VH-VL binders against Vacuolar protein sorting-associated protein 28 homolog 1 (VPS28-1). Designs and how they scored, part 9

Target 1, 209 residues: Vacuolar protein sorting-associated protein 28 homolog 1 (VPS28-1), of Arabidopsis thaliana (Mouse-ear cress) (o65421)
Amino acid sequence: MEVKLWNDKREREMYENFAELYAIIKATEKLEKAYIRDLISPSEYETECQKLIVHFKTLSASLKDMVPNIERFAETYKMDCSAAVYRLVTSGVPATVEHRAAASASTSSSASVVAECVQNFITSMDSLKLNMVAVDQVYPLLSDLSASLNKLSILPPDFEGKIKMKEWLLRLSKMGASDELTEQQARQLHFDLESSYNSFMAALPNAGN
Below, E stands for the ipSAE of ESMFold2; O stands for the ipSAE of OpenDDE; V2 stands for 0.75 times the mean of E and O plus 0.25 times the DockQ between their complexes.

## First folded at step 5 (VH-VL)

Design s26 (from O1d with heavy chain Q104E F105L Y106P; framework fv_ontamalimab; at its last look DockQ between E and O 0.01; V2 from the best seeds 0.00; counts 0 for: pae E 8.5 > 2, placed apart)
Fold by ESMFold2-Fast, scan of step 5:
Structure s26 (fold): chain C 209 residues (1-209), chain A 122 residues (1-122), chain B 112 residues (1-112)
Amino acid sequence: as target 1 above (209 residues)
Amino acid sequence: QVQLVQSGAEVKKPGASVKVSCKASGYKFTSYGINWVRQAPGQGLEWMGWISAYEGNTNYAQKVQGRVTMTADTSTSTAYMDLRSLRSDDTAVYYCARDRGWLELPYGMDVWGQGTTVTVSS
Amino acid sequence: DIVMTQTPLSLSVTPGQPASISCKSSQSLLHSDGKTYLYWYLQKPGQPPQLLIYEVSNRFSGVPDRFSGSGSGTDFTLKISRVEAEDVGIYYCMQSIQLPLTFGQGTKVEIK
């Protein structure tokens, strides 16, 4: 009987996730257009966009085996959502964050990597705040973060944030995919992410001095 | 419901290769690993290896190391086991089985496929 | 490799009577995470193995409560309180604490 109940839950989750993916892409497109048309403030845009990005990251990771290509998903459902696809798939950060990260970078090529790192820090921290603490939700986010940090030549190999993320990935790798972080583990991870993010931002070049 | 459906029986000559498929349904494919286990006629169970459907990393049993390749296609929720340089002692029923270990190592099988009979005969 | 040894290798049981199968490992199956990675499987004639017990004593979904697992370290037991006709088959213990995963030789359970 337990197996029948579990199968029903997994089937409902898959159906719900497809519907939610569609909704997130549509909502992101509307939000992007509202921001471009100056119908929403930069701070309101950033807050709402970040929520959508966090939700999208968690959902797309959980749907990876069914929906490996988001662009194809959008094409299949005839979604005219090019701004949303860029924001969620290509950029991964709100336009406001992307602009600030670009302003902090010394070159345009490093700007995209800096934006990627910022996005991965914020997405990981916000995921924990939203209680998205299953290992298969958290691990992909920390993997993305670790990978992005390794792309930046400005960060030494022994940068504390790189070490902390690798330690967490190792710890999480010993847990089952559906296992959840305890509240204590989630708080510690959030603290480690925040301290690493602050150190990361401090390591970026400053113009004018 | 959770189900693993394997490809049909194969008859091969010594030195040939065989590729068995295992199509998963009823669960999130990338949240579990897949084990391959074989059983020679009238014999017990022998573990061959494991693959992460998430990362694609593998662990193979020493006896088949160098002759086996395990892969997973997330777009079709299908795992594959390719065994090369077949010998008569590779004659067995080959099973795929789901594993809670999804990332680095297998933890233990729960749901099994129906099995694929592979006969190696000259 | 961890060696798994089952006793007996064959068992004939009158319906309704209990059955007991022993499994011994060549080294401890206890992990530093506090879990013991010992599993019991049943292979009915012409069918794939099916999971009965995971991590020593936990019944898998749908498994009747007449099946119970116990043990620690290197010594484990599977008990069937009242054997029924559908319980006929070969029972295997398995360890997953160390690669490669290894199975016992199997215990054939038959009805008298």
Scores: ipSAE 0.006, ipTM 0.509, lowest interface PAE 10.0, mean pLDDT 85
Fold by ESMFold2, look of step 6:
Structure s26 (fold): chain C 209 residues (1-209), chain A 122 residues (1-122), chain B 112 residues (1-112)
Amino acid sequence: as target 1 above (209 residues)
Amino acid sequence: QVQLVQSGAEVKKPGASVKVSCKASGYKFTSYGINWVRQAPGQGLEWMGWISAYEGNTNYAQKVQGRVTMTADTSTSTAYMDLRSLRSDDTAVYYCARDRGWLELPYGMDVWGQGTTVTVSS
Amino acid sequence: DIVMTQTPLSLSVTPGQPASISCKSSQSLLHSDGKTYLYWYLQKPGQPPQLLIYEVSNRFSGVPDRFSGSGSGTDFTLKISRVEAEDVGIYYCMQSIQLPLTFGQGTKVEIK
């Protein structure tokens, strides 16, 4: 009658690991809900979520033979943790990382359009600083800028720059080609370009650091 | 906070004039236009006109053309609507409303003043 | 002038039920810039109008998501998915594609 010490030790470790797995899934669910409710900063969320994912991967690998299906484990213990299961099993990355990847993929061809917009903003502002204020000098610059902004679908529908440039183009279209903006008009156009550029840069996707 | 504050209620006799003020705050006055819209008692909304706060250009509704003058004072961030030769059917609440169209054309109203009641009665 | 026609002109809605308001314009509101210049306003009792929806379907800042706008060309709809007591008032559509700016007649929404 010899006691199977190894079986007793292994059984204790198994239940401890099950409790830890339960805790990781539950903590991840709470973290996901806190993030959705804006109760935690994106940076803090990402750090904590990554810690949980690493712990989960280590523990689930250790428990592979006993818990081969995490979804069934959660179902067995009546865990209503669908966000956690998606995060830990399906996605494998924090929501912030997933959002940045999706935004990047969506804007890969848009990156060239963003660069075009930046170039058009800078060219227009620099030209005004050099006192290029004749209609035939200004109109092409604003037309190019307006066209590039219209190509960029990630901008909000009410993006200030689109309306501002449209109205300037309307004003210029009613002037003669050799007419010049007054000093007051040129100052206002420069302000509108600068303001629109700052708003443009702020409106670009903020998927992460 | 973007706000438009209008002058107080007025009672006028037919043939008189009224000038309603609209004081803007919380935004750059010259970067937006101002619409004037009126509402007769129990009736719908009627656009009266629009002014560029930047250049003072105006567009007036045909019904009030010749009787209305809209102005803007950039030094006080205040728009004005002067309606002359008042008739009993000018009795209404007059609203000013900010418009993204600041230079040439109105595009849409986003912020409204509280309204000014003008009563024309003999 | 572009005539804006709203239907119905009045409706009474049981709280929590949907409401739908139609607005038809006498001409297309689609501009050559690709935008459609159709706006929805709500005037609550004793208050000035307030912007709900701009350019057909975009909710203005602070407008609850139970409000939605749709449509194209000359035919537009404002929907309230679940009417609440604070939604009572008169709803107006408005076009700004050409001068003069014109409004629909208004639709009065009341709670039963």
Scores: ipSAE 0.012, ipTM 0.524, lowest interface PAE 8.5, mean pLDDT 85
Fold by OpenDDE, look of step 6:
Structure s26 (fold): chain C 209 residues (1-209), chain A 122 residues (1-122), chain B 112 residues (1-112)
Amino acid sequence: as target 1 above (209 residues)
Amino acid sequence: QVQLVQSGAEVKKPGASVKVSCKASGYKFTSYGINWVRQAPGQGLEWMGWISAYEGNTNYAQKVQGRVTMTADTSTSTAYMDLRSLRSDDTAVYYCARDRGWLELPYGMDVWGQGTTVTVSS
Amino acid sequence: DIVMTQTPLSLSVTPGQPASISCKSSQSLLHSDGKTYLYWYLQKPGQPPQLLIYEVSNRFSGVPDRFSGSGSGTDFTLKISRVEAEDVGIYYCMQSIQLPLTFGQGTKVEIK
């Protein structure tokens, strides 16, 4: 006995499209799980995932009137494919692409922090060269520099530059705002800044330049 | 000329709060701290606390700890002292005073406000 | 808390004569930075306190040279070489070596 699932050609086509959508979601779920379990290489994953995404986009666009909500579709058919739904609907790109983007963003953030550190070093050194040696002039600059250095995770907590800046800040904190560094103190601070700057630059990865 | 100008006299009931202001002028506000000192009628001087106008760090006397909040508005060069849960023994003239301690701790007062009389009575 | 003890609590002086006020602290006011954190203030009748001497012996700006401070460790003295009518008021010593800041009881100076 042949079980007819459809009454006409249109209905048949509808069911075929639903089946295809179902298959894409399931395939994506399997692929996502395989990737997470390192059963497939990142390159292979990316290639296959991209294919599925393109196929999904094409099909979903054609089904927009019948299947306006993919999440609802998945729920209706109890697919339990949350990873696939995220990948296809929310992300729209392979996980490898997301990770690269995140890494790039992190790198950019790091680059900005590096730039901030450089700027604060230069500003501090230049200020001293201009004989700006009042405590209320020097303290904010060193404070900013110290803060910037602490934002950079590639520098260890015991980075000499960090230690030196903290020591200077502690020294300055015991002085009045209108007090001025002696010539000797200013020279020493400049030396410490310069040495810290050099160490800082040396600690930076070359790939970032 | 360095000057600290305080808000006017206050009369409060027990349990109420009072906020005294101290407007600084004639110097860089963030380069100094502000002490608050009070003087009960016929009594000596009592230190209440200190605030850094630069970082906002505060140190309060234990006697008023939990009831006092000191703040500094750098945009207006004004320091504030908020004292809550007022008691009769809080009746005093309250002074703000500039301190060369501007970061972590007070060192000493050099310029004083004119004082604000706060009377707490039922 | 560091206790500051002033002696005498009251002093009546003939104009032109010298005056001396003692202040003793319960602990040394010498800091590791080499400074001694002892201050002298004068509160004239109906006025806020005003700084006379900071860190034991330094006259604040505008303070007449007839005022002088001396001492070390726990013993300090404020001297007025020639008392004038304008010097009438209550004198306070203050320590700031540690929190809380504490004042002496005050010494009332009057003219005979």
Scores: ipSAE 0.654, ipTM 0.842, lowest interface PAE 0.9, mean pLDDT 93
ESMFold2 (binder alone), look of step 6: mean pLDDT 93; pTM 0.955

Design s29 (from O1d with heavy chain Q104S F105G Y106D; framework fv_ontamalimab)
Fold by ESMFold2-Fast, scan of step 5:
Structure s29 (fold): chain C 209 residues (1-209), chain A 122 residues (1-122), chain B 112 residues (1-112)
Amino acid sequence: as target 1 above (209 residues)
Amino acid sequence: QVQLVQSGAEVKKPGASVKVSCKASGYKFTSYGINWVRQAPGQGLEWMGWISAYEGNTNYAQKVQGRVTMTADTSTSTAYMDLRSLRSDDTAVYYCARDRGWLSGDYGMDVWGQGTTVTVSS
Amino acid sequence: DIVMTQTPLSLSVTPGQPASISCKSSQSLLHSDGKTYLYWYLQKPGQPPQLLIYEVSNRFSGVPDRFSGSGSGTDFTLKISRVEAEDVGIYYCMQSIQLPLTFGQGTKVEIK
């Protein structure tokens, strides 16, 4: 057979990814509208929205060379999903998280950084639950988490979560971008993330709940 | 642990059919394709064909076209290769191997099953 | 079909000495996307093949740095800087630029 047949396989996989992107945007739009209309509880909304944001971040990173502009993608397919585009592209966090951060935002930047850290922990843990375990899927999430933890001056440099995330980033940097975490590695990372998140929440005086 | 586990050895008479299974674990089954490669005793590697675990699309080597059917069951994360009208020269170790086409743009096979010996003799 | 030709067919190497295997394709393996679709596999006795090198020169996870791949177009080389006992087996090159996927005939590496 011809090299064109091999290109068709690659193009089919690209279209599969496009269909997945389309589905995520549509689902997010429906969820945003349900939340705005008070048809879904804040906790149910937040859980479902976090899953969609995690999936979106991973998929959009993988497609950045082919779909560098999500707004243009939505326009091309006439999706009319402005709420989803805002949530996934502009905000990057569920409305409930955004609202909690805004409620505590004043002249103190600690509250907004805390909200950023919380979202990065949840996003990283949910990625593992959804079996998105390729290095190029996981590394950006842990990098974002590590960066947000370092912005929070209340946490000492020897905070366990900071150490653990740096250690994981070093391990992942030794792997290829397309390599995947083993089941054992994914479980250990999930455990380290949960443990670090609990320690993080405990270390925040009057910043929990 | 990412692994592919194949069914056990088969001994068949000429004209019979054989169905080899390949059970995937430790990764998202539908994100990868499955290749089938065979190796006759003392010989090199021969590609038999490929299946997409997501779409079910297949592509078969010309030498086995018409005698082979490849399928994938997403509910059990298992790929199958069914070879019909067996001849003595189909005697080989049959391997399944995943490729990572879409995520890396690399169609090389990175994880292989342990192999299934198929012996065709009278 | 693209024909993959390996030389030599067999090598007997003293431990610690280098080894070099050549692979030649009947047509270019360079795709218009800029990638060259050439792979190297090692099959140890009684085991399935294992990936060593992908896209000409990239070492697969866990592959020691004594293994290196090079080449372009139709001519490719796998080098082992210091052959060790665990490197015994049959080495295959493979192309994936065009279906069907095709392998070289294999190079047997033994310790002297």
Scores: ipSAE 0.000, ipTM 0.410, lowest interface PAE 19.1, mean pLDDT 81

Design s3 (framework fv_ontamalimab)
Fold by ESMFold2-Fast, scan of step 5:
Structure s3 (fold): chain C 209 residues (1-209), chain A 121 residues (1-121), chain B 112 residues (1-112)
Amino acid sequence: as target 1 above (209 residues)
Amino acid sequence: QVQLVQSGAEVKKPGASVKVSCKASGYKFTSYGINWVRQAPGQGLEWMGWISAYEGNTNYAQKVQGRVTMTADTSTSTAYMDLRSLRSDDTAVYYCARDRGWLEYYGMDVWGQGTTVTVSS
Amino acid sequence: DIVMTQTPLSLSVTPGQPASISCKSSQSLLHSDGKTYLYWYLQKPGQPPQLLIYEVSNRFSGVPDRFSGSGSGTDFTLKISRVEAEDVGIYYCMQSIQLPLTFGQGTKVEIK
């Protein structure tokens, strides 16, 4: 009875996660199609797309052992969602952000670095939402983010986000690898990441100006 | 059977408003967007706007922007087009038409029978 | 707005003979996704429009194989290999690559 109940619960959870992944991919394809056709404003698109990307990254991390290849998942379920797969897997940022990065870049390398910064912000915030709050889980993510921010010459050395990430890295370096952030520390880090992300986005030149 | 059924003909005076309904059946209403297209007597087809039955997002043709509101009621599978401050040149047959597919915003396949709206003094 | 121009505006065809309608767009209808967003509709007398061809050359479900679409970029053609009495009506091309959706002015097909 116990074995059957455990297997039923695990299988049901797996099916629910698959259904959620399917729904996110379908929703993203629909949103991409709407944006391409000018059926939704750039700001509305960006807000909704960012939510889908965050949700996707959280879910993908939890499903990595079962669904290592999202493209294969889409093929298996005959989803025909190439725009969503590109957005969620290849790009990792909304089309508006990608376009703004490309338009504002003095070189193609600047555009790729901007995309890298956005990815690192999202990944860091996702780790906190997944309760991956051990120092050895958080430190590498903040280190990657700090390194990517330092590659952008348009951001001065005293950019608030650069300073805050360095402060967190210093704080974490004084803790043991298996130590965990307290609930208060995790909330503060999440706030600092969101605040820094918003400032980062605001510092980028507007596409179309 | 996939079908869009529109409300009956309307006769309005200039300055009035009209609300046309489009009831969907035979498919999952929220999976398809609804386009509104009009045709003045003896003239061609003119796109008025689009609404997502899933999201409620709308996009309107510039010519009617500020005078039109499109809505969708998922509980009754019915789309609506409200056109205000009617002018004589709004006299037309108004059609609702479904997107070809949820992932296929790029064409309309199923059309309503049309609603004749006459604006005369 | 993208302007869609059809030629001819009227066509009289002997039953069983072919018919050809041209549609030209003021801008390319090819999207970066590799698809071309050009559609053909038929409006029979007293009826709403019905879809014939989507994405340049794909026949919609139930459309006879005597109808074919072709073209690329800005120049498109609808061909009817053997016109039948039921094919009488007004034919419209439409683009959906950008808003607003725009239609050609229509081509009236009549039987001689």
Scores: ipSAE 0.000, ipTM 0.430, lowest interface PAE 17.1, mean pLDDT 82

Design s30 (from O1d with heavy chain Y107W; framework fv_ontamalimab; at its last look DockQ between E and O 0.40; V2 from the best seeds 0.00; counts 0 for: pae E 8.6 > 2)
Fold by OpenDDE, look of step 6:
Structure s30 (fold): chain C 209 residues (1-209), chain A 122 residues (1-122), chain B 112 residues (1-112)
Amino acid sequence: as target 1 above (209 residues)
Amino acid sequence: QVQLVQSGAEVKKPGASVKVSCKASGYKFTSYGINWVRQAPGQGLEWMGWISAYEGNTNYAQKVQGRVTMTADTSTSTAYMDLRSLRSDDTAVYYCARDRGWLQFYWGMDVWGQGTTVTVSS
Amino acid sequence: DIVMTQTPLSLSVTPGQPASISCKSSQSLLHSDGKTYLYWYLQKPGQPPQLLIYEVSNRFSGVPDRFSGSGSGTDFTLKISRVEAEDVGIYYCMQSIQLPLTFGQGTKVEIK
């Protein structure tokens, strides 16, 4: 006897997406707890946390209409994952990034700018992964990223990430809004974003601790 | 359907100002620029200026520099052209036109408004 | 400013016969990106201009194949293989390689 849990393919997909969201939140909670208990290294934590954040951002964006409020989602399903909700929704960056930002001279402003940079990196990379390769899609994201990087005083003017973003913006400005990046261009941009992100993270105070 | 709809005809006295509107529809407003072109009676086409609907930056023809202000309202997908200190030689049909140049480059005007007649007379 | 010069300024054509309009620019319209920024517009009586050709030789959407553009550098030509009554109007060439954008004087095409 087969038990139908859903009426159609769309409904099935919806439930699968909800399950995935649930899983990401739970995984993040577990990871946060593990980090607090020193069960994993800061570097391992940061890597895994970043992956979860990226995954969360991608999924949450697609579920925006169905799940407009993640906190409410968590409450509805009694997830009791306050650490995850804070990390994914409020902070948007790994705890290690927050701590490094806090160590800077201007604690509050620097932390917020660092978080903004991280978010813009994530958003840009995720967009490409979702095959959002139209110029009018990519240009705003890179523009925001470039702007946020420029706000961070700890990064020198010749920071590689800044230079790369400016070069890309210049290139994109010569294209039509409806034009699309080629597969090769998209791959190169993703590579440049990833390398810039790594350099950015390494440039933060107390990186690797 | 992509279209630009302009405001109605204007009659002004010398020294007055006129503001012409250009309502865009059928496309993403911020993905294109807007040019303004005028045509005096029985004369050719004269470029007045360009605005990026995305960034809001403008470029004006030297002839109207200092007297013209172009703006774009993204919330209403409407472009505006304000021309001040009107003179008799400003009498013309004014056109807004969509440009593929949405940031810096200018790649032609593919969609035009119906035109707005502005008459300057004492 | 780049000066655009059209010839002739007026043209009377018998229906079904070909027409040719020349446009010359005072400077090259070839950009470093490899594109040539020359455009052709038609303004029919009582109407706004409409795009015919973009970047020298590309027909805009909906433009009949009897229209063709050619040229390079500073010399450009618009050709109509078989002129029809609906082709009556004023034709303008335009450059957009640098500001200000500039138009030719216009060529008035009439039917005999």
Scores: ipSAE 0.470, ipTM 0.765, lowest interface PAE 1.3, mean pLDDT 91
Fold by ESMFold2, look of step 6:
Structure s30 (fold): chain C 209 residues (1-209), chain A 122 residues (1-122), chain B 112 residues (1-112)
Amino acid sequence: as target 1 above (209 residues)
Amino acid sequence: QVQLVQSGAEVKKPGASVKVSCKASGYKFTSYGINWVRQAPGQGLEWMGWISAYEGNTNYAQKVQGRVTMTADTSTSTAYMDLRSLRSDDTAVYYCARDRGWLQFYWGMDVWGQGTTVTVSS
Amino acid sequence: DIVMTQTPLSLSVTPGQPASISCKSSQSLLHSDGKTYLYWYLQKPGQPPQLLIYEVSNRFSGVPDRFSGSGSGTDFTLKISRVEAEDVGIYYCMQSIQLPLTFGQGTKVEIK
C-alpha cells in the first residue's frame, strides 16, 4: 500500500483520542462510585468531576464526526460505565451541583426523589420477607437505598438511615457474595430498615400530612 | 464442577510480555474475586495481586506494581494477568485462585487453577 | 508486610503417626470484626495448593477429620492426627487480614 504521511498522522491521532475518551469515561465511573460510597469528600468530588466534564466536552466535540454517540462508543468497548454516561452525557454537571439545583426546584421534583427512597425501602424490606438473604442479593438493594438517600438534600448528613445502611454495606462487603445472613442478622437488618424508614418518613417536610 | 482452567505454558525472553488467562466455570463469576499467586522453582508461594470480577477493581503487590495488569471479562468468565518487562526472576508457575472477597476485602482462596509455567530465559 | 514463620520446615513421619506444624505471624491476625484470617493450604506433589483450613479452625469441604487447626492472635497450629500417604506435600499457612497476602515458607511432610 502507498501510505501518505497525512493519513498515518490522522489515524494515529484518532486512536490516541479514542484512548483518551475511554480513559475519561472510566475515570468518571470510578469517581461517581467513590462519591456514592463516601470515599471522597463532596468538595473534592465536585472539583474532580468538573475537570472530567470539561475535558470530556472538549474531546467529544472534536470527535463529533467519528464518535457521534458516546453511549454506543461505551457499548462497543463493553465499558459498563452507566454512572459515567449519565454524568457526562445526560446530566452535564457534578452530582453535588445537580443536587443543589434540585433543592431549588418545585416540590414536585423533591417528591419524585422521596418516592424513589420509599420504593427502595419497601423493595429491601419485601426482599427480606421473601428470604432473600444472600449477600449478593442484599448488597445491591442496600446500595440502591443508600444512593437514593444521598440524593435527597432535605436529609441531614447524619441521618440515622444513611449511617445504618453504610454500616450494613460495610458488613456485607466483608462477607462472600454467596454467604447468607443468619436468621438473627436478617431480623436485625429488617428492624434497622423499618426503624430507618419510620425516621425517614418523620424527617420529611410536613410529616404526617 | 467449580473449575479454573489456565492457558498453556509460555517461554519468553527478557523484556517480553506474557498474558495468562484463567477461565472460570461452575459458579457465578462476578460473585468472587481472583487472586494471582506465583511459585518460583523450588520456592514458596508469592501473592501478585487481586481483582474483583464484580467491579474490576485491582490491588497489586508492590514488587510487580507498574509491570502487571489484571483484568476480568465477565462475558467469557475469564480473568487475565498481563506481566510486562519480564526478567529471569519472573520464571515461575503462575496460579489464579478464587477469592471470597468480591468487592474490597480478601477472605481466602478456595479454588485454584492448574498453574501456568512461565519461563524467562535469554 | 506480615511475616509468616512456619516450624518445622521439614517433617519425616512414620505412617499412622501424628504431625504438628506451627505458624507464627509478625502481627495479630484478629480483625476488628471478630474473625481471625489465618488459612492452611496443602500442595501435593505436582498439584496446585488446596485449601484445608479456613479462619483458623474450620475444615474446608471434603477435608478429613484428622486435620485440625487451632490458635489465636499470632500463634497457630495445624495437626494431623494420623498421617496417611496421601497427606504428603508442602503445607503453607497464609494470612489475609491485610495486603499483601503472605504465606509461610512451607513445611514439607514426607513419609519414612
Scores: ipSAE 0.012, ipTM 0.507, lowest interface PAE 8.6, mean pLDDT 85
Fold by ESMFold2-Fast, scan of step 5:
Structure s30 (fold): chain C 209 residues (1-209), chain A 122 residues (1-122), chain B 112 residues (1-112)
Amino acid sequence: as target 1 above (209 residues)
Amino acid sequence: QVQLVQSGAEVKKPGASVKVSCKASGYKFTSYGINWVRQAPGQGLEWMGWISAYEGNTNYAQKVQGRVTMTADTSTSTAYMDLRSLRSDDTAVYYCARDRGWLQFYWGMDVWGQGTTVTVSS
Amino acid sequence: DIVMTQTPLSLSVTPGQPASISCKSSQSLLHSDGKTYLYWYLQKPGQPPQLLIYEVSNRFSGVPDRFSGSGSGTDFTLKISRVEAEDVGIYYCMQSIQLPLTFGQGTKVEIK
């Protein structure tokens, strides 16, 4: 009986999550088309797009075992949302961020590296929001983030985000893998990630802040 | 139930090599390191080295450096210790033991294998 | 290498009586993270070692409350308030603050 009850609850949760995923993809497609057609300001687009990307990444993390391929999901539901799929899956950053990075691109600060950094920030923050606070869940994400930040020549070596991530990696390396961040530590890490992300975005040329 | 199960006893001649296995179950293999510790007959415990099941990086004791290789197979949740150029003073019971340190940090050993007796005889 | 020295090397205890084992390290086991990396293990005859105490004073899961660890810096003590027959074996202290991991020479506990 417990197995039956668990399956019913899981099926309902899956249905709700699928509906939410569908809605996010549709909303992103409309937003992308509005931006391309100059119907929305770059600033308003960036704010709204970033919200959709964060929401998408949070939902994707929780659905990873059930929906490993978002392109197949879009195909299955006949969504015809190629712009949204590119933005959410391939790029991971708003078009305005991508365009700003391209305008200032060098071998060390290409648009793809900027996209990698943004994706790693969002994934790390979403992990904490989903209460994935075990050291072996958090450490790989911060390691990827730190590595991507070090690829950007536009960020000085003393960029606060680089320093903060190195401090956290050192701290976490001294904990057991199954140890969990305390509520206070998780909140502090989330704050440091958010602060570093805001500083990162402000450091990109023509950030509009 | 967290368990480490080791391979059976080995009898080797001087100059031979031995490869001891340590199969883990009941926990996430990649979230812990594995220590190897030996104990010669009637003597105390001697640390041989450590491996991260996550990254595969290793640290070996100076006494066996150059003769030992530790590996971890994540697909089978099994750690291995390969000791070469065996000498009579390598006769010991070899233990694998789970370390709470999974990357660069050694927490100490909480769960131990049953031990593998390695006898090196002329 | 950090040298771990245990005293006594052996002791015989009447059942129900207390036992105390000392462990001294050649340098401080206190890390800058505030933790002290000192552990106590028991090896019963014919068995692998088992963890009793981690980080000086914390009992490992399933370890009876008659076992207690104390100490700081370089001087540590394991105390058994009431020795029972199942407590016979060799007790080892260990440090993990510095590689290589090092053990004390062991203290053999026997019932009189």
Scores: ipSAE 0.011, ipTM 0.509, lowest interface PAE 9.0, mean pLDDT 85
ESMFold2 (binder alone), look of step 6: mean pLDDT 92; pTM 0.948

